VH-VL binders against Hydrogenase maturation factor HypA (hypA). Designs and how they scored, part 28

Target 1, 132 residues: Hydrogenase maturation factor HypA (hypA), of Synechococcus sp. (q2jir9)
Amino acid sequence: MHETDMTRALIQTLRDWWQSQPGQPQIARVHLVVGQFTCVEPASLTFAYAAQTQGTFLQGSQLVIRETPLIAYCHPCGQEYKPEIGRRYACPNCGSPMEEIRSGRELKIDYIEIDYIECSTNFTPPAQPEVA
Below, E stands for the ipSAE of ESMFold2; O stands for the ipSAE of OpenDDE; V2 stands for 0.75 times the mean of E and O plus 0.25 times the DockQ between their complexes.

## First folded at step 16 (VH-VL; framework fv_telazorlimab)

Design j3 (from g1 with light chain T50A S51D; at its last look DockQ between E and O 0.56; V2 from the best seeds 0.68)
Fold by OpenDDE, look of step 16:
Structure j3 (fold): chain C 132 residues (1-132), chain A 124 residues (1-124), chain B 106 residues (1-106)
Amino acid sequence: as target 1 above (132 residues)
Amino acid sequence: QVTLKESGPALVKPTQTLTLTCSFSGFSLSTWGVGVGWIRQPPGKALEWIALIYWDDDKYYNTALKTRLTISKDTSKNQVVLTMTNMDPVDTATYYCAHLKYDFWSGYYYFDYWGQGTLVTVSS
Amino acid sequence: EIVLTQSPATLSLSPGERATLSCRASQSVRYMHWYQQKPGQAPRPWIYWADDLATGIPARFSGSGSGTDYTLTISSLEPEDFAVYYCQQYSDYPYTFGQGTKVEIK
């Protein structure tokens, strides 16, 4: 349910962008960054995207998700560590509770791939007359 | 077009409870990534963030004011209500409600539309 | 809580001059927003995400910064630019504002 609603919002964002682009290019792929510490399930999001883009300007486009790991920083140890999601949110070295997250909360568009209509401007420049 | 309007009493006595209503149009608080926040500004002073409610009923409060604040929404009426208990003259301010939107390009929220604000004076 | 400190508190300049406003965060923030406020009016979004001008904002405005230090610049002040500017962070709860910089006419 969450991914469905999120997808709707994402599509609206993409629509706004798309409408603002000269020539309204065909979008081939949408690259999304999704942190592991988000409540977003990539598979569900991908499914929702595929379903909701039917009959829209995004029809045929693909959602490509890059996941970012949960990375926290332990101030006492002065080191980053990877907390085990759903298990223990504390430094594995000193046991300090997780306070600072440096990665894993991302939910954003990384970039969009558009299909370049190779305008084959077959502009054959008119043959410059050979000045005899 | 998104519009917000604050309503409530212009005058509140000390120790009384302030109830403010934000009535909005142009968006739904059932939409993913949408929120409504309250910001206040004492006369001639800086802006202070007060509270925020999201579409999923997630709520956040200013830490210093948390014990005095309650934020709620009525999605069907397009309204957000803020209550603040135990009002004091120091709480005299213009109170704003604002529309919060999620931006997928940055991955963060921002306030894009504000109400005109309503002045609340706390005085005996 | 992330504390935002703006400097200077007041900037007195003449039309046509360059204005540079600073916002410093007590810790690293990912994004900074700026608002313009004129007397008797609500704040208006001005710059999003450090450097993205809100819709309709003149090109003489610019934003920059990263980490703890952010700047709003007005290349050449126009009469309508004299106002108070606030920075705001949305990196961590609570979403705090700076104390504001007043740009006033000299």
Scores: ipSAE 0.797, ipTM 0.869, lowest interface PAE 0.5, mean pLDDT 93
Fold by ESMFold2, look of step 16:
Structure j3 (fold): chain C 132 residues (1-132), chain A 124 residues (1-124), chain B 106 residues (1-106)
Amino acid sequence: as target 1 above (132 residues)
Amino acid sequence: QVTLKESGPALVKPTQTLTLTCSFSGFSLSTWGVGVGWIRQPPGKALEWIALIYWDDDKYYNTALKTRLTISKDTSKNQVVLTMTNMDPVDTATYYCAHLKYDFWSGYYYFDYWGQGTLVTVSS
Amino acid sequence: EIVLTQSPATLSLSPGERATLSCRASQSVRYMHWYQQKPGQAPRPWIYWADDLATGIPARFSGSGSGTDYTLTISSLEPEDFAVYYCQQYSDYPYTFGQGTKVEIK
């Protein structure tokens, strides 16, 4: 349910961007970065995206999700680690609780992939003087 | 167009409870990625963020003020209410509410629209 | 919490001069935002995401920086630019502001 509402907001962001673009391009893929520590299910997002884009400017486009790992930094040890639920996310070396998350909270558009269809150039070649 | 307006008493006695209402239009607190925050500014001093409520009812408070603050929303009325207990003369400030929005390009929230503010004076 | 320190506290300049305002964070932040405020008015968003001018902000304003050090630059001061400028971060709660730099007419 939450993924459905998030997808609606994402599509509105994409609509605003698309309306600002010259020619209103055909979008092939939307690349999204989703961190492991966001409580967002990638499969649920992909499903909601496919359902909500039918009959829209995004019809036929794919949502491509890149997951980022949960990585934290242990200040007492001065090193990064991968928190695990089984250790209550604590540092495996010293047992300190998780404080600084360096990766895994991302939820953002990485980039947009456009379909390219051969057509007239978007600029006219510079005028040249006529040659007799 | 997004607008916000703060309302509440201009004068509050020490120890009383302040209740401020942020009335807004042009957005809904049921929309994913939306929030409303409260920021205050004592006369001649810097801005201080004090409270925040999100569409999913997550709430955050400035830790120095947390025990005195309650924030709530009424989505059907397009309102956010801030309650601050045990007011003191140091709490004299202009109180602003502001629209918070998630930006999918950066991956962060930010304030984009502010109310005009309401001055609250705490004095006997 | 992340402390933002602005310098100078006051910048006294004449119209036409270049102004450079600094904001230093106690920890690395991803982006810095800037607001302009005049007496009796609400803060107005001015620069988003370190270097992106808010809608309607003149091109004489620019922002730059990353990590802990950010700047706001006014290439040639106009009379309407004399105000207090605040920086703000959104990297961690609480979302803190700098103490402000007052840009005043000499």
Scores: ipSAE 0.690, ipTM 0.801, lowest interface PAE 0.8, mean pLDDT 88
ESMFold2 (binder alone), look of step 16: mean pLDDT 91; pTM 0.904
ESMFold2, look of step 17: ipSAE 0.655; ipTM 0.796
ESMFold2 (binder alone), look of step 17: mean pLDDT 91; pTM 0.905
OpenDDE, look of step 17: ipSAE 0.779; ipTM 0.858

Design j4 (from g1 with light chain S91N; at its last fold request DockQ between E and O 0.52; V2 from the best seeds 0.73)
Fold by ESMFold2, fold request of step 20:
Structure j4 (fold): chain C 132 residues (1-132), chain A 124 residues (1-124), chain B 106 residues (1-106)
Amino acid sequence: as target 1 above (132 residues)
Amino acid sequence: QVTLKESGPALVKPTQTLTLTCSFSGFSLSTWGVGVGWIRQPPGKALEWIALIYWDDDKYYNTALKTRLTISKDTSKNQVVLTMTNMDPVDTATYYCAHLKYDFWSGYYYFDYWGQGTLVTVSS
Amino acid sequence: EIVLTQSPATLSLSPGERATLSCRASQSVRYMHWYQQKPGQAPRPWIYWTSDLATGIPARFSGSGSGTDYTLTISSLEPEDFAVYYCQQYNDYPYTFGQGTKVEIK
C-alpha cells in the first residue's frame, strides 16, 4: 500500500526526467538503491512498478533493486556494527544507543539504462547523485 | 503550480498563543513524499527552521522551541496549522511556510516553494 | 545539530568583480543548497544539490564543494546580484541555515 504510493511518485519523477530528454528514449531498466532501514519491501515495490508501468512510456522496463545493509557507527568504541533490525539497535559492545547510521537509509535512483530503437552515435547512462 | 500563503494575526501580546495557517494549492499533503515546513526570520536576522509535518503525519520540531509548538494538517482544506504558546518579543519575526518534497535522484527532502511570509510582531 | 558558518559576513565589491562566498559545515554533509534574499522578500531558491542552478538563474552563478566546505561563486557581479545569500543543509534534522553573507556595493 505504502509501496503503491511511493511507486506513483517514482514514476512521476521518471516521467519528468523522460520529458526533458532529447529523443524521448526507451527505458530498459531503472536501478534503485533501497536501504534495509527504510521499511520499504523490494518485492512489493517491484510488483507495484510492473502494474503501474503497463501502457506507459515505461512499458517493458524492469525495476532493479540493490539493497544496502543497516550499518551504524559506535563513537565510544570507534567501530561500525550491524544493528539487529526490529530487535536491538544499541552497540553490542558498550550498549550506547544507535546515533550514526552509515548505511541502510537509502531510497534513490542509482541510474537509468536506456535502449536506442535506432543506433546512436553515443550511449551514456544519465548522471545520478550518490548516497550520503 | 504550487502556491502557499500564510495567514494569522500581525500583532500578538506577550504570553498569548499564536496560531498561523498555511493555505496551499497545487499539491496534496496526502501524496507520498510531501510535507510542509515552517521557517521564521527575525527582522535583520537569519532564517530559522521551526517545524514540519509530512504526508504520513510524521512531525518534527526545532528542539529549542518544541515545548511551545504544535503542528497539524487538514488535508481536506489544504491547510497546515502552527500553534506557538507563550509568545515573547524575541519571537517577533516573519513566518514562512514552504513545500517540502522528496527527490529520488539525491535521496533527500528539500524546500522548493515558499510562501511570501507574514510578519508577526509581539509587543505589549 | 549541524552548524553552518558562512564567511565573510559582508562582501563589499563593485560590479564586474568576482564574488566567492563560503559555507562551512560542522559535520560532513552530502549536499549544500543556496538561497538569495533581498529586503522585504521571501528567500528565493538559487542553487540546489551543491551545483544545480535553479530555473532562470544566470550562468555567472556556480556552486561547488564537498564534505564540510562549500562555495557559491559569481564570476562577474551584476547590479541585481547585491543581496544576502544563505546556505542550507538537509542532511539531518534540524535543517539548518547559515547566518548569511551580504554582498554589497563597495
Scores: ipSAE 0.744, ipTM 0.838, lowest interface PAE 0.7, mean pLDDT 89
Fold by OpenDDE, fold request of step 20:
Structure j4 (fold): chain C 132 residues (1-132), chain A 124 residues (1-124), chain B 106 residues (1-106)
Amino acid sequence: as target 1 above (132 residues)
Amino acid sequence: QVTLKESGPALVKPTQTLTLTCSFSGFSLSTWGVGVGWIRQPPGKALEWIALIYWDDDKYYNTALKTRLTISKDTSKNQVVLTMTNMDPVDTATYYCAHLKYDFWSGYYYFDYWGQGTLVTVSS
Amino acid sequence: EIVLTQSPATLSLSPGERATLSCRASQSVRYMHWYQQKPGQAPRPWIYWTSDLATGIPARFSGSGSGTDYTLTISSLEPEDFAVYYCQQYNDYPYTFGQGTKVEIK
């Protein structure tokens, strides 16, 4: 349910962008960054995207998701660490609770790939009339 | 078009509870990535973020004011209500509600529309 | 919390002059936002995401910065530009504002 609604919002964002682009290019792929510490499931999001893009300007486009790991910073230790999601949110060295997250909460568009209509200007120059 | 309007008492006595209502249109607080926040500004002073509520009923409060604050939403009425207990003259301010939107390009939320604000004076 | 410090507190300039407003964060933030406020009015979004002008904002305005240091610049002040400018961060809760810079006429 969450991914469905989020996808709707994402599509709206993409639409706004697309409408503002000269020539309204065909979108081939949407690259999204999703942090592991988000409540977003990549598979569910991909499914929702595929379903909701049918019959739209995004039809045939693909959602490509790059995940970012949860990384926290321990101030007492002065080091980054990777918390175990769902298990322990504390520094493995000193046990200090997780207070600063440096990665893992991302949810954003990284970039969009568009199909370049190779204007094959096959300018076949008109065959010069053979002077006869 | 997104619009927000703050309503509530213009005058509150010390120790009393302030109740403010933000009535909005042009958006729904059931929409993913939408929130409504409260910001206040004492006369001639800086802006201060107070509270925030999201579409999923997640809530955030100013740390210093947290114990005095309650934010709630009525999605069906397009309203957000802020209560602040134990009001003091120092709480005299113009109170604003604002529309919060998620931006997928940045990956952050931001306030894009504000109400006109309502002045609340705390005085005996 | 992330503390935003704006400088100067007051900037007294004449029309046509260049204005440079600074906002310093106590820790690194990804973006800085700016608001303009005139007396008796609500703050108006002015610059988003460090450098993106809000709709209808004149090109004489610009924003820049990274990390802890951000700047709003007015290349040539117009009479309507005299106001208070606030910076704001959405990097973390609580959301915080700078104390404001008042741009006033000389």
Scores: ipSAE 0.854, ipTM 0.893, lowest interface PAE 0.4, mean pLDDT 94
ESMFold2, look of step 16: ipSAE 0.742; ipTM 0.833
ESMFold2 (binder alone), look of step 16: mean pLDDT 93; pTM 0.925
OpenDDE, look of step 16: ipSAE 0.813; ipTM 0.876
ESMFold2, look of step 17: ipSAE 0.741; ipTM 0.840
ESMFold2 (binder alone), look of step 17: mean pLDDT 93; pTM 0.924
OpenDDE, look of step 17: ipSAE 0.813; ipTM 0.873
ESMFold2, fold request of step 20: ipSAE 0.744, 0.706; ipTM 0.834, 0.815
ESMFold2 (binder alone), fold request of step 20: mean pLDDT 93, 93, 92; pTM 0.922, 0.922, 0.914
OpenDDE, fold request of step 20: ipSAE 0.840, 0.853; ipTM 0.883, 0.893

## First folded at step 17 (VH-VL; framework fv_telazorlimab)

Design c1 (from j3 with light chain S91N; at its last look DockQ between E and O 0.45; V2 from the best seeds 0.67)
Fold by OpenDDE, look of step 17:
Structure c1 (fold): chain C 132 residues (1-132), chain A 124 residues (1-124), chain B 106 residues (1-106)
Amino acid sequence: as target 1 above (132 residues)
Amino acid sequence: QVTLKESGPALVKPTQTLTLTCSFSGFSLSTWGVGVGWIRQPPGKALEWIALIYWDDDKYYNTALKTRLTISKDTSKNQVVLTMTNMDPVDTATYYCAHLKYDFWSGYYYFDYWGQGTLVTVSS
Amino acid sequence: EIVLTQSPATLSLSPGERATLSCRASQSVRYMHWYQQKPGQAPRPWIYWADDLATGIPARFSGSGSGTDYTLTISSLEPEDFAVYYCQQYNDYPYTFGQGTKVEIK
């Protein structure tokens, strides 16, 4: 349910951007970064995107999700570590609680790919007048 | 256009409960990524974040004030209500409500619109 | 909580001078926001995410920084720029503000 609502918000964001672009280009792909420590399920988001973009300016576009791992920093140890989501968040070396997250909370647009309308300059040269 | 307006008593007695209402337009608290926060500012002092409520009814409070605070929303009325118990003269401040928005480009929230604020004086 | 410390507390400058405002966080934050406030007015969003100017903000303003150290710069002060500037972090709850830097006319 969260992904559905989130997708709606994402689409609105994309619409706002799209409307501000000269020529309103065709969006081919939306690249999204989703952290593993978010409550966002990539598969659900992708499904929601596909469903909600039907009949819109995003029809035919693809959502491409890049996941970022949860990475925390242990100040006592002075090093980064990867917590085990749902299992162990404390530093595996010293057992200190997770206090600083350096990665894994991301939810953002990385970049958008647009289809370059090849300006088919169908310059049909004006028919040279037949010199009679 | 997003607008917010704070309303409530201008004067509160010590130990009494303050109830402030933020009435807003131009957005809905049913929209994903939307929140409404309260910030206060004592006269001539710095800004202090008080509380925040999201569209999904998640709530956050200033740690020092948490025991005294309750934030709630009425989505149908486009209102957010803040209650603060046991008011003290030290709580005299201008109270602001603000619109919180999620930005997908940055991946973070920010307060993009503020109310004009309402001065609340706690005095006997 | 993340404590934000702004410096200096007061900056006395003349129009045309460069202003540099600092905001230091007690721990690393992803982004810092800045607000401008004039007397009797509500704070106004000024800089988002360290370096993105809010809509309508003059180009003489800039923001920079990362980690724990963030800076707001005014390249050449205009009379309308004299105000109090607050930094705010959105990294962790509770959200917190700096104590503010007052930019005043010398």
Scores: ipSAE 0.781, ipTM 0.861, lowest interface PAE 0.4, mean pLDDT 92
Fold by ESMFold2, look of step 17:
Structure c1 (fold): chain C 132 residues (1-132), chain A 124 residues (1-124), chain B 106 residues (1-106)
Amino acid sequence: as target 1 above (132 residues)
Amino acid sequence: QVTLKESGPALVKPTQTLTLTCSFSGFSLSTWGVGVGWIRQPPGKALEWIALIYWDDDKYYNTALKTRLTISKDTSKNQVVLTMTNMDPVDTATYYCAHLKYDFWSGYYYFDYWGQGTLVTVSS
Amino acid sequence: EIVLTQSPATLSLSPGERATLSCRASQSVRYMHWYQQKPGQAPRPWIYWADDLATGIPARFSGSGSGTDYTLTISSLEPEDFAVYYCQQYNDYPYTFGQGTKVEIK
């Protein structure tokens, strides 16, 4: 059930951003980065998003999830390695336990895609919110 | 508006157990992505993070102090309690509690609101 | 544990001067946060995410940096800016602080 509660928090973050925008733009897609080492199931999150956005300012928008792999860094060996999730987390070369995670713990908005209205003049899309 | 307030004894004798309470308003510790942390500052010295508790009851402690610390929450009372055993004069410090939240834009937690702090003096 | 080292320890300057405070991390961090603290008061959030001023913080303050090296700059010191400034990271537990830079009146 943490995906349901997480989705409520995500939607509130989006509402705060949306309220601060000129014109209250129509949101087409929300691009989210979710790491393999987060205990967050993308399918569950997508389902909760679809259910919770019904009848809201996010009606009709899609949650687009990009997964990132678990990548760790072994300090004794001075190199990155890819742990075997659910099997082996230690460095395959020296056996040192996993201590520095370089990728796979992400849970963040990458960017928000808004709908643009076609018009007779050239229009440069507004800048997306910076998330990093 | 988020507010936090620390309460507990101002004076503690060496070897005694310190119990500090953080009472807060303007947020719930049942809300996803929320936590409360404890930070201390000895007089004239730097800030030292000591403990965290999250909405899902996950807990983290400063490694140097871990065996002496216990953190717990009472969500219905809007309180977090920190217990530190075997107090020593070197533990004399101002103790702060602070609101921790998850930021979806960065993907990190951070402290955004702090209590005013309470001075705890450890002496015979 | 990520160690944050601030320099200088003390910066003695006059109002109107430019102040540059450094925070160096023992390993790369994504963001650095800054706090201002005056005697007898709690730390106040000052700069989030390396370069984002907290609400109500004057534009003479700015933050910059990435990786292991971060700075806080005050373009023209005002009397109210004399305080201790701390950096903090949230990249990994424990969420450590720097030892502080005291900005004092010369």
Scores: ipSAE 0.705, ipTM 0.823, lowest interface PAE 0.8, mean pLDDT 89
ESMFold2 (binder alone), look of step 17: mean pLDDT 92; pTM 0.917

Design c2 (from j4 with light chain R30S S51D; at its last look DockQ between E and O 0.67; V2 from the best seeds 0.72)
Fold by ESMFold2, look of step 17:
Structure c2 (fold): chain C 132 residues (1-132), chain A 124 residues (1-124), chain B 106 residues (1-106)
Amino acid sequence: as target 1 above (132 residues)
Amino acid sequence: QVTLKESGPALVKPTQTLTLTCSFSGFSLSTWGVGVGWIRQPPGKALEWIALIYWDDDKYYNTALKTRLTISKDTSKNQVVLTMTNMDPVDTATYYCAHLKYDFWSGYYYFDYWGQGTLVTVSS
Amino acid sequence: EIVLTQSPATLSLSPGERATLSCRASQSVSYMHWYQQKPGQAPRPWIYWTDDLATGIPARFSGSGSGTDYTLTISSLEPEDFAVYYCQQYNDYPYTFGQGTKVEIK
């Protein structure tokens, strides 16, 4: 599955960022922008993310996807239009072929939400890790 | 560590076909979001992108050169091969291969590692 | 295709002076990248994503800009900084380069 390999690459990007952060924060949500003209299925990506993050530093985090529509610009008409994906890509007004895509090809991290570490008022000194 | 090295003939006669090999290590062309590109630079002149190949075998060529170019990969050998037909003295240049990578923060590809380049001279 | 025009073509300066290199794109791009190249060497990535210095690049280098106008600045030239600098865009194929600005010692 294409989304499986993409998700592996996304997780590596997140790991590199996470390792560079002070305290290596607990990640709550990863926000992606995914364009409708990318051949990436949000549900498939979400499923792959959930499967691949189990037992990792991303355990319990959620992938949140914002889709962007396919928007093209028709130079002869000087106007944006929305192509009908899978049906018609040319300008509906003048018939010019789709040339300039202004939205719908995005595939990127928008931002990361982290959980804050609560500090307990009941402080105990650190101890050596327990030996099983 | 990512490394790339170009190999091929240093001298080619006009009309002959040039074959260049990019041998690399530290990455795989089976990895999602990875590619290899070829860039050339005539002596004393600017850099010119000429071809790309991606992990999914998608390929792109400089429009002015497209009819003369073929790019292919052998993932098991960690090699990319560029072929340019009908060489002319104006094609004299240093040819570089470079590692192309997708960046999820920007949403764009970019070249991050370059080979040392190989000079190809086209003269009769 | 997106044409990148660098200015000036040659910048003749002394060590310690400030250098400002311009790159103008023929249409808006999201980011600009910069390379340094010395004679007989491959281009070396210098600035990524407009303002991110590549690993090991001194803090006297900086990048800025948006849309069509981008700048590489060297706050105080050092002897090792005399080279040709190229800009490059990744916004659309072909991933074009500028023609270069040569920074040379006066």
Scores: ipSAE 0.742, ipTM 0.836, lowest interface PAE 0.7, mean pLDDT 89
Fold by OpenDDE, look of step 17:
Structure c2 (fold): chain C 132 residues (1-132), chain A 124 residues (1-124), chain B 106 residues (1-106)
Amino acid sequence: as target 1 above (132 residues)
Amino acid sequence: QVTLKESGPALVKPTQTLTLTCSFSGFSLSTWGVGVGWIRQPPGKALEWIALIYWDDDKYYNTALKTRLTISKDTSKNQVVLTMTNMDPVDTATYYCAHLKYDFWSGYYYFDYWGQGTLVTVSS
Amino acid sequence: EIVLTQSPATLSLSPGERATLSCRASQSVSYMHWYQQKPGQAPRPWIYWTDDLATGIPARFSGSGSGTDYTLTISSLEPEDFAVYYCQQYNDYPYTFGQGTKVEIK
């Protein structure tokens, strides 16, 4: 349910951007970064995107998701570690509770790929009148 | 157009509970990525973030004030209510509510629209 | 919480001069936001995401910075620029503001 609503918001963001672009280019791919600690399911988001983009300016575009791992920093140890989501969040070395997250909370557009319509100006030169 | 307006008592006695209402238009708290926050400013002092409520009813409070604060929303009325208990003269401030929006480009929230604020004086 | 420290507290300058306002965070943040406030008015969003000017903000304003150190710059002060500027972070809860820098006329 969250992915559906989120997708709607994402599409609105993309629309606003698209409307501001000269020539309203065709969007080929939307690259999204999704952290593993966001509780956003990439598959659900991709599905929602595909469903909601039909009949819109994003029709035929693809959502490409890059996931970022949960990375925390243990101040007592002075090291980064990877917590086990849903299992263990404490530092594996000293057992300190997770206090600082350095990665895994991301939810953002990384970049957008646009299809460059090669304006094939097939300038067919006007046929020179045959001088009869 | 997004608009917010704070309402509540201008005067509160010490130890009493303050109830402020933020009435807004131009957006809905049922929309993903939307929130409403409260910020206060004592006269001649800095801004202080107080509380925040999201569309999904997730709530956050200023740590120092948390025990005294309750934030709630009525989506159907386009209202957010803040209650603060045990008011003290030190809580005298202009109280603002603000619209919070998620930005997909940055991946963070930001306040883009503010109310004009309402002055609350705590005095005996 | 992330503590934001602005400096200087007061900046006394004349019109036409360059103003440089600093905001230091107690820990690294991804972005810094700035607000302008004039007496008797609500704060106004001024700079978003470190360097993105809010709608209608003159080009003489700029923002920069990364990590813990952020700066708001006014290339040439105009009379309407004299105000208090606040920085704010949205990196972590609780959201926090700096104590403000007052830009005043010398």
Scores: ipSAE 0.806, ipTM 0.870, lowest interface PAE 0.4, mean pLDDT 93
ESMFold2 (binder alone), look of step 17: mean pLDDT 92; pTM 0.910
ESMFold2, look of step 18: ipSAE 0.671; ipTM 0.799
ESMFold2 (binder alone), look of step 18: mean pLDDT 92; pTM 0.913
OpenDDE, look of step 18: ipSAE 0.798; ipTM 0.868

